# VH-VL binders against q0atu2, part 232

Target 1, 119 residues: q0atu2
Amino acid sequence: MLDKKARIRTSREYRNVFEKGKRLSGRFLIIYYVENALDNNRFGFITNKKIGMAVIRNRIKRQLRAIVREYQGQVKNKHDIVLVARAGIGKSSFEGMEKDYIAIMKKAGLFARNANKID
Below, E stands for the ipSAE of ESMFold2; O stands for the ipSAE of OpenDDE; V2 stands for 0.75 times the mean of E and O plus 0.25 times the DockQ between their complexes.

## First folded at step 11 (VH-VL)

Design te15 (framework fv_dusigitumab; at its last look DockQ between E and O 0.77; V2 from the best seeds 0.78)
Fold by OpenDDE, look of step 11:
Structure te15 (fold): chain C 119 residues (1-119), chain A 121 residues (1-121), chain B 111 residues (1-111)
Amino acid sequence: as target 1 above (119 residues)
Amino acid sequence: QVQLVQSGAEVKKPGASVKVSCKASGYTFTGYDINWVRQATGQGLEWMGWMNPYSGETGYAQKFQGRVTMTRNTSISTAYMELSSLRSEDTAVYYCARDYDYYEASYFDYWGQGTTVTVSS
Amino acid sequence: QSVLTQPPSVSAAPGQKVTISCSGSSSNIGDTYVSWYQQLPGTAPKLLIYDNNKRPSGIPDRFSGSKSGTSATLGITGLQTGDEADYYCGTWDSSLSAEYVFGGGTKLTVL
């Protein structure tokens, strides 16, 4: 699980990202991202109700948190980033989610071109 | 400006299939799911399913599973809804609607003008 | 028959206030945000309220939404003749499979 410091936690924080941030869509993920005034990145996770039952949504959240944590050190600093899971992600493999995350983050310019898993 | 333009009215016989198109413009087509909603004359709205234009993934209402197919052509930003084994009860206005994902829910912020499908012998 | 229950009709005179109720369950309204759609005669539905109580741009503040428990309410103040339309509530239901569900619709007549 991500450190509390690295998490978007309040409704106000989420609202700020949604209202002021940029939006990019991938295969399974939509990201909203905006620069923050902090020395660290913060991540938020949203699972759309269309994904299905709470059990599935919670699984997706866990998987996305794991992915974000894996690549956390490779993300450009001083950003608030909210990941919104799109419909269909529930049928995706973990690797598929990871691939989509990397792709969309690169597209957003938040990732290094050759981002790799942390050893 | 965001716009969804649907194909023209259709008249079909029972047992036939109908394919309605929905051309999107004014936004990134693959970035938003497309929903299909129908409305029989004098009746309420009935949700049919969603389609992710990026992946082609779909989710259909149980009522229409096995009979509805939602597809897309990304090169022309067009979504399609095909309904087979048509019945008289399928006579309705069919709408496409853009799905805006916001927080844990989504809502339909833009709608097509509707396509009238008439099924009659 | 609809998963969400609305009164079939409401009516009021111009300038008055009306409320339209939408009753659901813990698997839909009780679980997530509600949206409202306005459908003028012979037209496609239009988004009126989203996220329980937010108005899209262009929607006047005469329209309001609220949610409590498993019920949602649409309020219209300063009723105008142009408000005569059908109104639908909608949300996602996760009881079995994720499906979007609408209310049965409420016909608003301006007297």
Scores: ipSAE 0.772, ipTM 0.929, lowest interface PAE 0.8, mean pLDDT 94
Fold by ESMFold2, look of step 11:
Structure te15 (fold): chain C 119 residues (1-119), chain A 121 residues (1-121), chain B 111 residues (1-111)
Amino acid sequence: as target 1 above (119 residues)
Amino acid sequence: QVQLVQSGAEVKKPGASVKVSCKASGYTFTGYDINWVRQATGQGLEWMGWMNPYSGETGYAQKFQGRVTMTRNTSISTAYMELSSLRSEDTAVYYCARDYDYYEASYFDYWGQGTTVTVSS
Amino acid sequence: QSVLTQPPSVSAAPGQKVTISCSGSSSNIGDTYVSWYQQLPGTAPKLLIYDNNKRPSGIPDRFSGSKSGTSATLGITGLQTGDEADYYCGTWDSSLSAEYVFGGGTKLTVL
């Protein structure tokens, strides 16, 4: 469960990320991300009706929240990040979604560099 | 900038198959799903299905399940739609369209020029 | 019959305003967001409106959209002869397979 401060909550906030953010796609996921004016990250999750019935969409949201929660400490701060489920994601495993998330976040440069390696 | 260019017109006999191509340019092909929509002469638009070009996954309209196959070749940024067991009522213009996600919905922001398929005895 | 219901035709003179309705259900328009497509004679459809009321770049602001309950409306002001086309509403529908549905189309004639 992400803290309330770490959630994108309103439709306006979501739309802002789609309109101003960068888009990067993977096998099962798309991320939209933009720098925010906060000290923390915020995450949002989208599963539209093309994904399937509500049971499927709710399962996918639950799995994506769990993945984000596991890696949130590695994400560079001050970003609003929306994860969009792609069509076909319902056939992916949890591990498949997780691998896709890691790959996308690395490609976007959103994982933090180790602070202890600074000279 | 974004373009979807489809293969040329086809004339087929009943019982045959047709395979229409849709070549994408001006964007990352695997980053957006391709949908197929057809339109019989003087009729409305009819959605046939979606294809995720990254994963290769598809979802077909129930009406076409079992007769349609949507595929792609990512190395040449090309989507394909194959319709088998053709009937005269399959005579139509077939369009590919790019699916763009926005908030809790999606829409078809770019369309191919259409491919006329005529099925006649 | 189409899942989304539109009037089959509408007409008005140049410079006038017209509206085109799109009636659906709780499984489509009532639960999601509507797009509108313009199909000029002999051409492919083109996106006019998305997210109920937003215009993509290049669509003039005399085209507008709205949604209320299970119905959507496309508005066109300052009609021009170049607006003669078929207009379709479209959206995703809640169903076993989650299918995209179009309205039956509305033929706009500018007299």
Scores: ipSAE 0.795, ipTM 0.911, lowest interface PAE 1.0, mean pLDDT 91
ESMFold2 (binder alone), look of step 11: mean pLDDT 92; pTM 0.946

Design te16 (framework fv_dusigitumab; at its last look DockQ between E and O 0.87; V2 from the best seeds 0.70)
Fold by OpenDDE, look of step 11:
Structure te16 (fold): chain C 119 residues (1-119), chain A 121 residues (1-121), chain B 111 residues (1-111)
Amino acid sequence: as target 1 above (119 residues)
Amino acid sequence: QVQLVQSGAEVKKPGASVKVSCKASGYTFTGYDINWVRQATGQGLEWMGWMNPYSGETGYAQKFQGRVTMTRNTSISTAYMELSSLRSEDTAVYYCARDYDYYETNYFDYWGQGTTVTVSS
Amino acid sequence: QSVLTQPPSVSAAPGQKVTISCSGSSSNIGDNYVSWYQQLPGTAPKLLIYDNNKRPSGIPDRFSGSKSGTSATLGITGLQTGDEADYYCGTWDSSLSAEYVFGGGTKLTVL
């Protein structure tokens, strides 16, 4: 589980990211990201209804949280980042999601090029 | 500016197939899902399904499963909707629409001009 | 026939206020955000309202949306002749599978 301080939790916080942030799309993920005034990053997760039933959406959200947690230390600081799951992600493997996350974060300049899984 | 330009009108016989195209411009094609919606003459809107242009993954309305195929050519930013085993009831204007994900919801913010498909003996 | 129920037609004189209702169930409007689309005669639908009550850029504030329980409402004040069109509500339904559903549409006539 992500630390509470690393989570976007309020509607206002989400709105701020969506309205003021940059948007970048990957294979299975869309990220909205904006600089914050904090010393830490905050992450939000969105799984809309077209992804499928609640059980699927919850699974995807859980998997994305795990991925974000794994690479948390490699993300540039002072960012609010919202991950929006795209259609089709439910058919992807965990590794596929992880690969897409890394790719999109690198493209956004939020990861170092040599970012790797931390054991 | 964002634009979705669809192919021209089609006339088909029952049992045939029709393939409608939707060319996108003014934005990153692979970044937004494409929905297809049809409207029979004098009738309401009917959602057919969505397609992720990046992955090629699709989700179809149950009514059209087995009969509809949504594809894309990313090199020319074009989405396709093919409907087979056409019936007279398939006579309608078919629209492509861009999907915008926002919070836990999404909406269709841009629409093609529509393609009239007529199925008659 | 449509999953969401709208009145077939509404009418009012210029300058007046009209409301268009959209009734659904817990699996659609009850659990999901509602969008509204305007379709002028002979044209493609246009996004009018999203997320129950938000207006896209270019949509005047005389258009409003609201949601309560399993019903949504579109409000139009200061009615103009150019508002004559068909209006559709839409949302996701997750009863069996995730499908987008529209209302039957409402024809607005400006008298």
Scores: ipSAE 0.526, ipTM 0.883, lowest interface PAE 1.4, mean pLDDT 92
Fold by ESMFold2, look of step 11:
Structure te16 (fold): chain C 119 residues (1-119), chain A 121 residues (1-121), chain B 111 residues (1-111)
Amino acid sequence: as target 1 above (119 residues)
Amino acid sequence: QVQLVQSGAEVKKPGASVKVSCKASGYTFTGYDINWVRQATGQGLEWMGWMNPYSGETGYAQKFQGRVTMTRNTSISTAYMELSSLRSEDTAVYYCARDYDYYETNYFDYWGQGTTVTVSS
Amino acid sequence: QSVLTQPPSVSAAPGQKVTISCSGSSSNIGDNYVSWYQQLPGTAPKLLIYDNNKRPSGIPDRFSGSKSGTSATLGITGLQTGDEADYYCGTWDSSLSAEYVFGGGTKLTVL
């Protein structure tokens, strides 16, 4: 249930984040992020064909959307954030992806002050 | 300044193994995957596989399954490619290349200088 | 025979323009974005074009790329003797486990 306004939708919007944004890598994820001119965050999800077959890539996208939805209230506003599935992610668990997301978002400074309670 | 520096040339006999190293500098080694590509004399480029240096996960081209092993030592920012059961057809220059993810694609943005491996009697 | 087909060679005089084709299928060029690599004599390949038509920093705009259907094209204008090199297209192929494929390469000779 990621709100329509909280989605990065167009090719141009995605490419802007890659071209203008900062990059941080974790075990299973890469994030690209940039400040936007909105009052809210927007999220995008990329699973390159190097990741595997479409069934696997779609499963991973669904899992990442669920993770983002769970923590979205704790993310600092006014950012466009793209999550890129990293090679090898198909062997990870949901919990492994979730742990990686939390760690990388903390390292990026994108969680609000209460992020210390997430673990 | 991103740099990939590979180990020196190797001469091997058929049936032996070779292990080529690729030392990364100027960036966070675990943040980008390493691919291996070879090129036989007078021939084109041939992709061998990828390795995620953070997780240690790999994906190999079907042609090399069972003969290739790609590893790393993150403490020294070094990737390795080992090819076993060498044949004369494995004579080639072996390159490591850094993988950069961009939108729905990826590309090899930095390459090592290459390591010549010669397999002969 | 490579999965991606390129002409073995092309040639032209300094100042002229050339194009290098790269023909594939729906499972590679058709479904995926294309990169081009330049390999000067005796050197490692260098990224020239990514995302079908984008140039990395430091690549002059006389190098261009395009894609139509299952074919990609590298264009080079204002040829210089320093452009004499082998040129490779590359992309992912989604048939039989995701593997990266290169074209067979095109030797550019500047007369």
Scores: ipSAE 0.757, ipTM 0.911, lowest interface PAE 1.2, mean pLDDT 92
ESMFold2 (binder alone), look of step 11: mean pLDDT 93; pTM 0.953

Design te17 (framework fv_dusigitumab; at its last look DockQ between E and O 0.80; V2 from the best seeds 0.70)
Fold by OpenDDE, look of step 11:
Structure te17 (fold): chain C 119 residues (1-119), chain A 121 residues (1-121), chain B 111 residues (1-111)
Amino acid sequence: as target 1 above (119 residues)
Amino acid sequence: QVQLVQSGAEVKKPGASVKVSCKASGYTFTGYDINWVRQATGQGLEWMGWMNPYSGETGYAQKFQGRVTMTRNTSISTAYMELSSLRSEDTAVYYCARDYDYYENSYFDYWGQGTTVTVSS
Amino acid sequence: QSVLTQPPSVSAAPGQKVTISCSGSSSNIGDNYVSWYQQLPGTAPKLLIYDNNKRPSGIPDRFSGSKSGTSATLGITGLQTGDEADYYCGTWDSSLSAEYVFGGGTKLTVL
């Protein structure tokens, strides 16, 4: 799992990202991202209620955390990033989620230049 | 400015189908889900379902399962709602509404002007 | 019948305060943010309150929202004739295959 310091945990922190951050939508994900004053990135995870039952939402959240963890070293530093899972993601494969994450992060320009990006 | 413009009034016979359009402008169409809500004359609002314009994924109210189809044409930023096997009880004003995702929840922040669908023999 | 319960009608004189209740259950109002929509006669619904108590831009502070437990309340102070409309509460309900649910609506009459 992500380290505590790499997590957005408080309502205030989430609010800051939602209010001050940029919004970008992908196939299954919406990201809100804003620069922070830290030396590390922080990630937040939100699952839309329209996704369905809590069991499904929790599964999606776990999968997204796994994806973020896998690519966290490639993300530009000093950002707070909230991932919002859109409706329909529950029917997607893990690979589909991963592709969407990569695509939206690239579109946002959040991957480091020296990162080994996945094509 | 965000705007949802719906197609004109429809008059249909029982058993027929109706397809209502909703053209979006002023924002990234694929970035926000579209909901459809109807309102029978003198009645309350009834949610029909949502559609993700990016993926085409949908979620329908159980009441309309098998009878409603929500689609979109991204090239013209237009959402569609088709209701088949029409009944007199389907006579209503149909609205499209943009779904704004905020935290784990969402609300409908912009609405179309509504489309009157009349089903009569 | 609506999943959320609202009084069918409320009325008050101009300048007065009115409250509109919205009663639900743990699977909807209890677990989710409530929104309120105003529908003026012959018009489409308009977002009035979101996230229980937040006002969109352009909505005056005469309108307020609150939530407690499985119930939500819309408050309108300094009632004006232009406030005469139907008001609907709405939220997501996880027990109904993630369906959005509305209240039955409340007709507000300004006397």
Scores: ipSAE 0.568, ipTM 0.891, lowest interface PAE 1.1, mean pLDDT 93
Fold by ESMFold2, look of step 11:
Structure te17 (fold): chain C 119 residues (1-119), chain A 121 residues (1-121), chain B 111 residues (1-111)
Amino acid sequence: as target 1 above (119 residues)
Amino acid sequence: QVQLVQSGAEVKKPGASVKVSCKASGYTFTGYDINWVRQATGQGLEWMGWMNPYSGETGYAQKFQGRVTMTRNTSISTAYMELSSLRSEDTAVYYCARDYDYYENSYFDYWGQGTTVTVSS
Amino acid sequence: QSVLTQPPSVSAAPGQKVTISCSGSSSNIGDNYVSWYQQLPGTAPKLLIYDNNKRPSGIPDRFSGSKSGTSATLGITGLQTGDEADYYCGTWDSSLSAEYVFGGGTKLTVL
């Protein structure tokens, strides 16, 4: 639940997701995801140098973090999930990224139907 | 298995245009970006640009901005590169290559066989 | 002409070792990860090394890569006649406009 606890931190952890995880592509995003041995989810964000200059890459990361925060309560637990910005993402709107994220996460089966359910 | 199969050799005059095709098979075409790279006779590799086949977005090397157009037809899993206002210096082998994302890298994991374009009077 | 500098040629006998250097700048090799491509005569390039030092499936461990500062190195041990090819380093450059850059290429001759 906490910011640090829900974040993939080390390059080793990132590379593990790429090496062992499943890959799904959308219009602006790619996700890599794998089950972890924790009780919670962890998220990582990648904007490599082909995306553009640092100002643009940092804006995209902030937007993706905001999108993930909005929907994290709907994500099935025990997954490490890396969002990779796809070439051309700098020309998309926030709403376009959000739509793409929802579609990818549904296709991956990572949204729990009753994640927001109140007992 | 992943394959990128390109169209055949072209001979053009200066000032003309050429359009090279790259047909992908063995993977989901829209899931990976296509890059174009050329190589003049006896010379090195020169990157021309990328194209995202899902969105249709492109990014071109500054050298080719205004002369190159990269497109696709997703229904036949085919990418295209068109170069206009050809000069003799554009004589080269043109390759398409699949872009793979890994951590903070990306690199070209599969290449087409190449298309020779000759520009001469 | 090339943003990344490689020696134009190198040669050695079968069974020997060679290294091929690739020199760049802080905005490319220093700031990013390096790949190496092998181009056999008359063929398209093929990925040989990625992430500075990793080998794709099917590439034997006698091929190795490393990076230090703004330079990268491809190492080949146990040279075989079939290794005779052109070798290119490549990476994304993070200056002004994000572009992919290659080295000028190194012709390896196995004597």
Scores: ipSAE 0.770, ipTM 0.909, lowest interface PAE 1.2, mean pLDDT 91
ESMFold2 (binder alone), look of step 11: mean pLDDT 93; pTM 0.954

Design te18 (framework fv_dusigitumab; at its last look DockQ between E and O 0.83; V2 from the best seeds 0.74)
Fold by OpenDDE, look of step 11:
Structure te18 (fold): chain C 119 residues (1-119), chain A 121 residues (1-121), chain B 111 residues (1-111)
Amino acid sequence: as target 1 above (119 residues)
Amino acid sequence: QVQLVQSGAEVKKPGASVKVSCKASGYSFTGYDINWVRQATGQGLEWMGWMNPYSGETGYAQKFQGRVTMTRNTSISTAYMELSSLRSEDTAVYYCARDYDYYETSYFDYWGQGTTVTVSS
Amino acid sequence: QSVLTQPPSVSAAPGQKVTISCSGSSSNIGDNYVSWYQQLPGTAPKLLIYDNNKRPSGIPDRFSGSKSGTSATLGITGLQTGDEADYYCGTWDSSLSAEYVFGGGTKLTVL
């Protein structure tokens, strides 16, 4: 699990990211990201009801958290980032999700230049 | 500005298929799912399914499974909805609508103008 | 027949207030945000309310939404003749293989 300080938890925090942040879409993920005034990154995870049953949504959340946790040290600091799972993600493998995450984060320019990315 | 422009009216015989197009503009086509909703004359809205233009993955309403196919051509930012084995009950106006994923839900923030499909012998 | 239940029609005079109810269940309205769509005669639906009570840009504050339990309500104050339309509530229903469901629609007549 991500550290509490690394999580977006309140509706206000989510709203801020959605309203002020940039939006990029991948195959399975949509990210909203905005700079914050903190010394750390915060991540939020959204799995809306379009994805399906709660068991599926929860599984997806767990998988996304695992992916984010794996790469969090490589993400440029001082960002609030919300991951919104697209409906099709339920049919994806973990590797597929990871690949999509990496791709979209690269596109967003959120990975540090010196990051050792898993290819 | 976001715009969804659908193909023209169709007249089909029972048993035939119809393919309606929906051309998107003013936004990143692959970034938003497309929903299809139909409305029979004098009736309410009926959701048919969604399509992810990026991956081509779909989710259909149970009622239409096996009979509906939603596809896209990303090069021209166009979504398609094909309905086969048409019957008179399929006579309706068919709409495409952009799905805006926001927080824990999604809603349809932009709609096409609709395509009238008439099924008659 | 619709998963969400709306009154088939409501009517009021210009300047008055009307409310349109939308009743569902725990698997749809109970657990999900509700959207409202306005459909003027002969036109495509238009998003009117999202996230239970939020208005897209361009929608006047005469339109309001609320949600309580498994029911949602659309409110229209200062009714105008241009408000005459069909109104639909909608939301996702997780019990139906994550299908989007609409109300049966309510025809608003301005007297």
Scores: ipSAE 0.621, ipTM 0.902, lowest interface PAE 1.1, mean pLDDT 93
Fold by ESMFold2, look of step 11:
Structure te18 (fold): chain C 119 residues (1-119), chain A 121 residues (1-121), chain B 111 residues (1-111)
Amino acid sequence: as target 1 above (119 residues)
Amino acid sequence: QVQLVQSGAEVKKPGASVKVSCKASGYSFTGYDINWVRQATGQGLEWMGWMNPYSGETGYAQKFQGRVTMTRNTSISTAYMELSSLRSEDTAVYYCARDYDYYETSYFDYWGQGTTVTVSS
Amino acid sequence: QSVLTQPPSVSAAPGQKVTISCSGSSSNIGDNYVSWYQQLPGTAPKLLIYDNNKRPSGIPDRFSGSKSGTSATLGITGLQTGDEADYYCGTWDSSLSAEYVFGGGTKLTVL
C-alpha cells in the first residue's frame, strides 16, 4: 500500500499532470509525468470505462499499485506520475504489466542511475 | 502535425468485404489507440471499435462482432479496418480516429478524412 | 435511435446564442465525461469540447460545455455563419459492454 503522501489525491492534481506533463506509452500502460515542488514522488492510477467492467478495472488498479510500490524507492524524486491503463491491458499478466512498467520508466529516465535491481 | 490519411473510395457488391487503411504521421503510432467510426449518408456517427496498435488487442461494438477485423502494420504506421459480408446498409463514410486518454476518460482528438464505401446491389 | 438524445436541429441569427442538449443515462453521461464534436458540411468531425467543459487549443471561448446529472449542454455565443455544422456529443458507456456512444447529432443553421 503506498503511503498517503505518495498519492495524487485531487481531480485538479490529476488533471495538472495530464495538461502539463510528458506522456510516454508502452504495450499496456501510459505514463504522464511532471516535476512537482515536493521532496517526494506522488503516484496516481487511472482505469477509465473503456477498459472493461468495474471488477476488471479494480483488479488492474490493485496490480499497478503493487508494481509501483515494489519499485518506488528507485524512482527519481520530485515527480507526479500517473499510470493509465491502456485498452487491452485486461489480457496481460501481472508479470507483463511489471515488465511494461520497468521499460516505460527506463525510457522516461525516471529510474535513478544506481537502481541496480531493475532488469 | 498529427495526421491520419485514409485510403480511397470503394465500391463493393453485397457479400464482399472491404479493407480501409489509415496511415498515421506526426506522432508515435503505437502510443495511441485507433478507433473506427462510420456515418451513413444523412445520418449520425456510429462507433465500431478500438485497436491498440502496440499490442494488437481490439474491442468491437457488439453490432459488428464477427464481421469486423481491425489490424495494423506498425512498420508503416498504418491501421486497417476490414468489414466482411457487406450489405447495402454498410454504405457509409468510414473514419479512423486517434483516441486520447485524459483523466478518467478518453476522446477522439484527430480524425482521418473518411473513406466512402458504397455497397451496390 | 442513438444512445444519447439530441434535438435534430437548432437555428439562430448571427450574433445570437444557441444551446444544444444531449440527454443520456447513469451509465454514460451520469458517470463519465462528455466530449463534443463539430462536423462541418462534407468534412470529418473535429473535437470541440472535452472533459465536459474544456476546449482544445484553437477553439474559441464562445464555445462552452457543461454537464448536469445525465445531461450535457453545448453553448455557442456570438453565432457566426461558419458555425453551421452538425454537432455530436459522445462518451463511454459503462453498461454491459464498454462501448463509445454518440448522440444522434444536431444540425445548426445560421439564418
Scores: ipSAE 0.785, ipTM 0.917, lowest interface PAE 1.0, mean pLDDT 92
ESMFold2 (binder alone), look of step 11: mean pLDDT 93; pTM 0.952

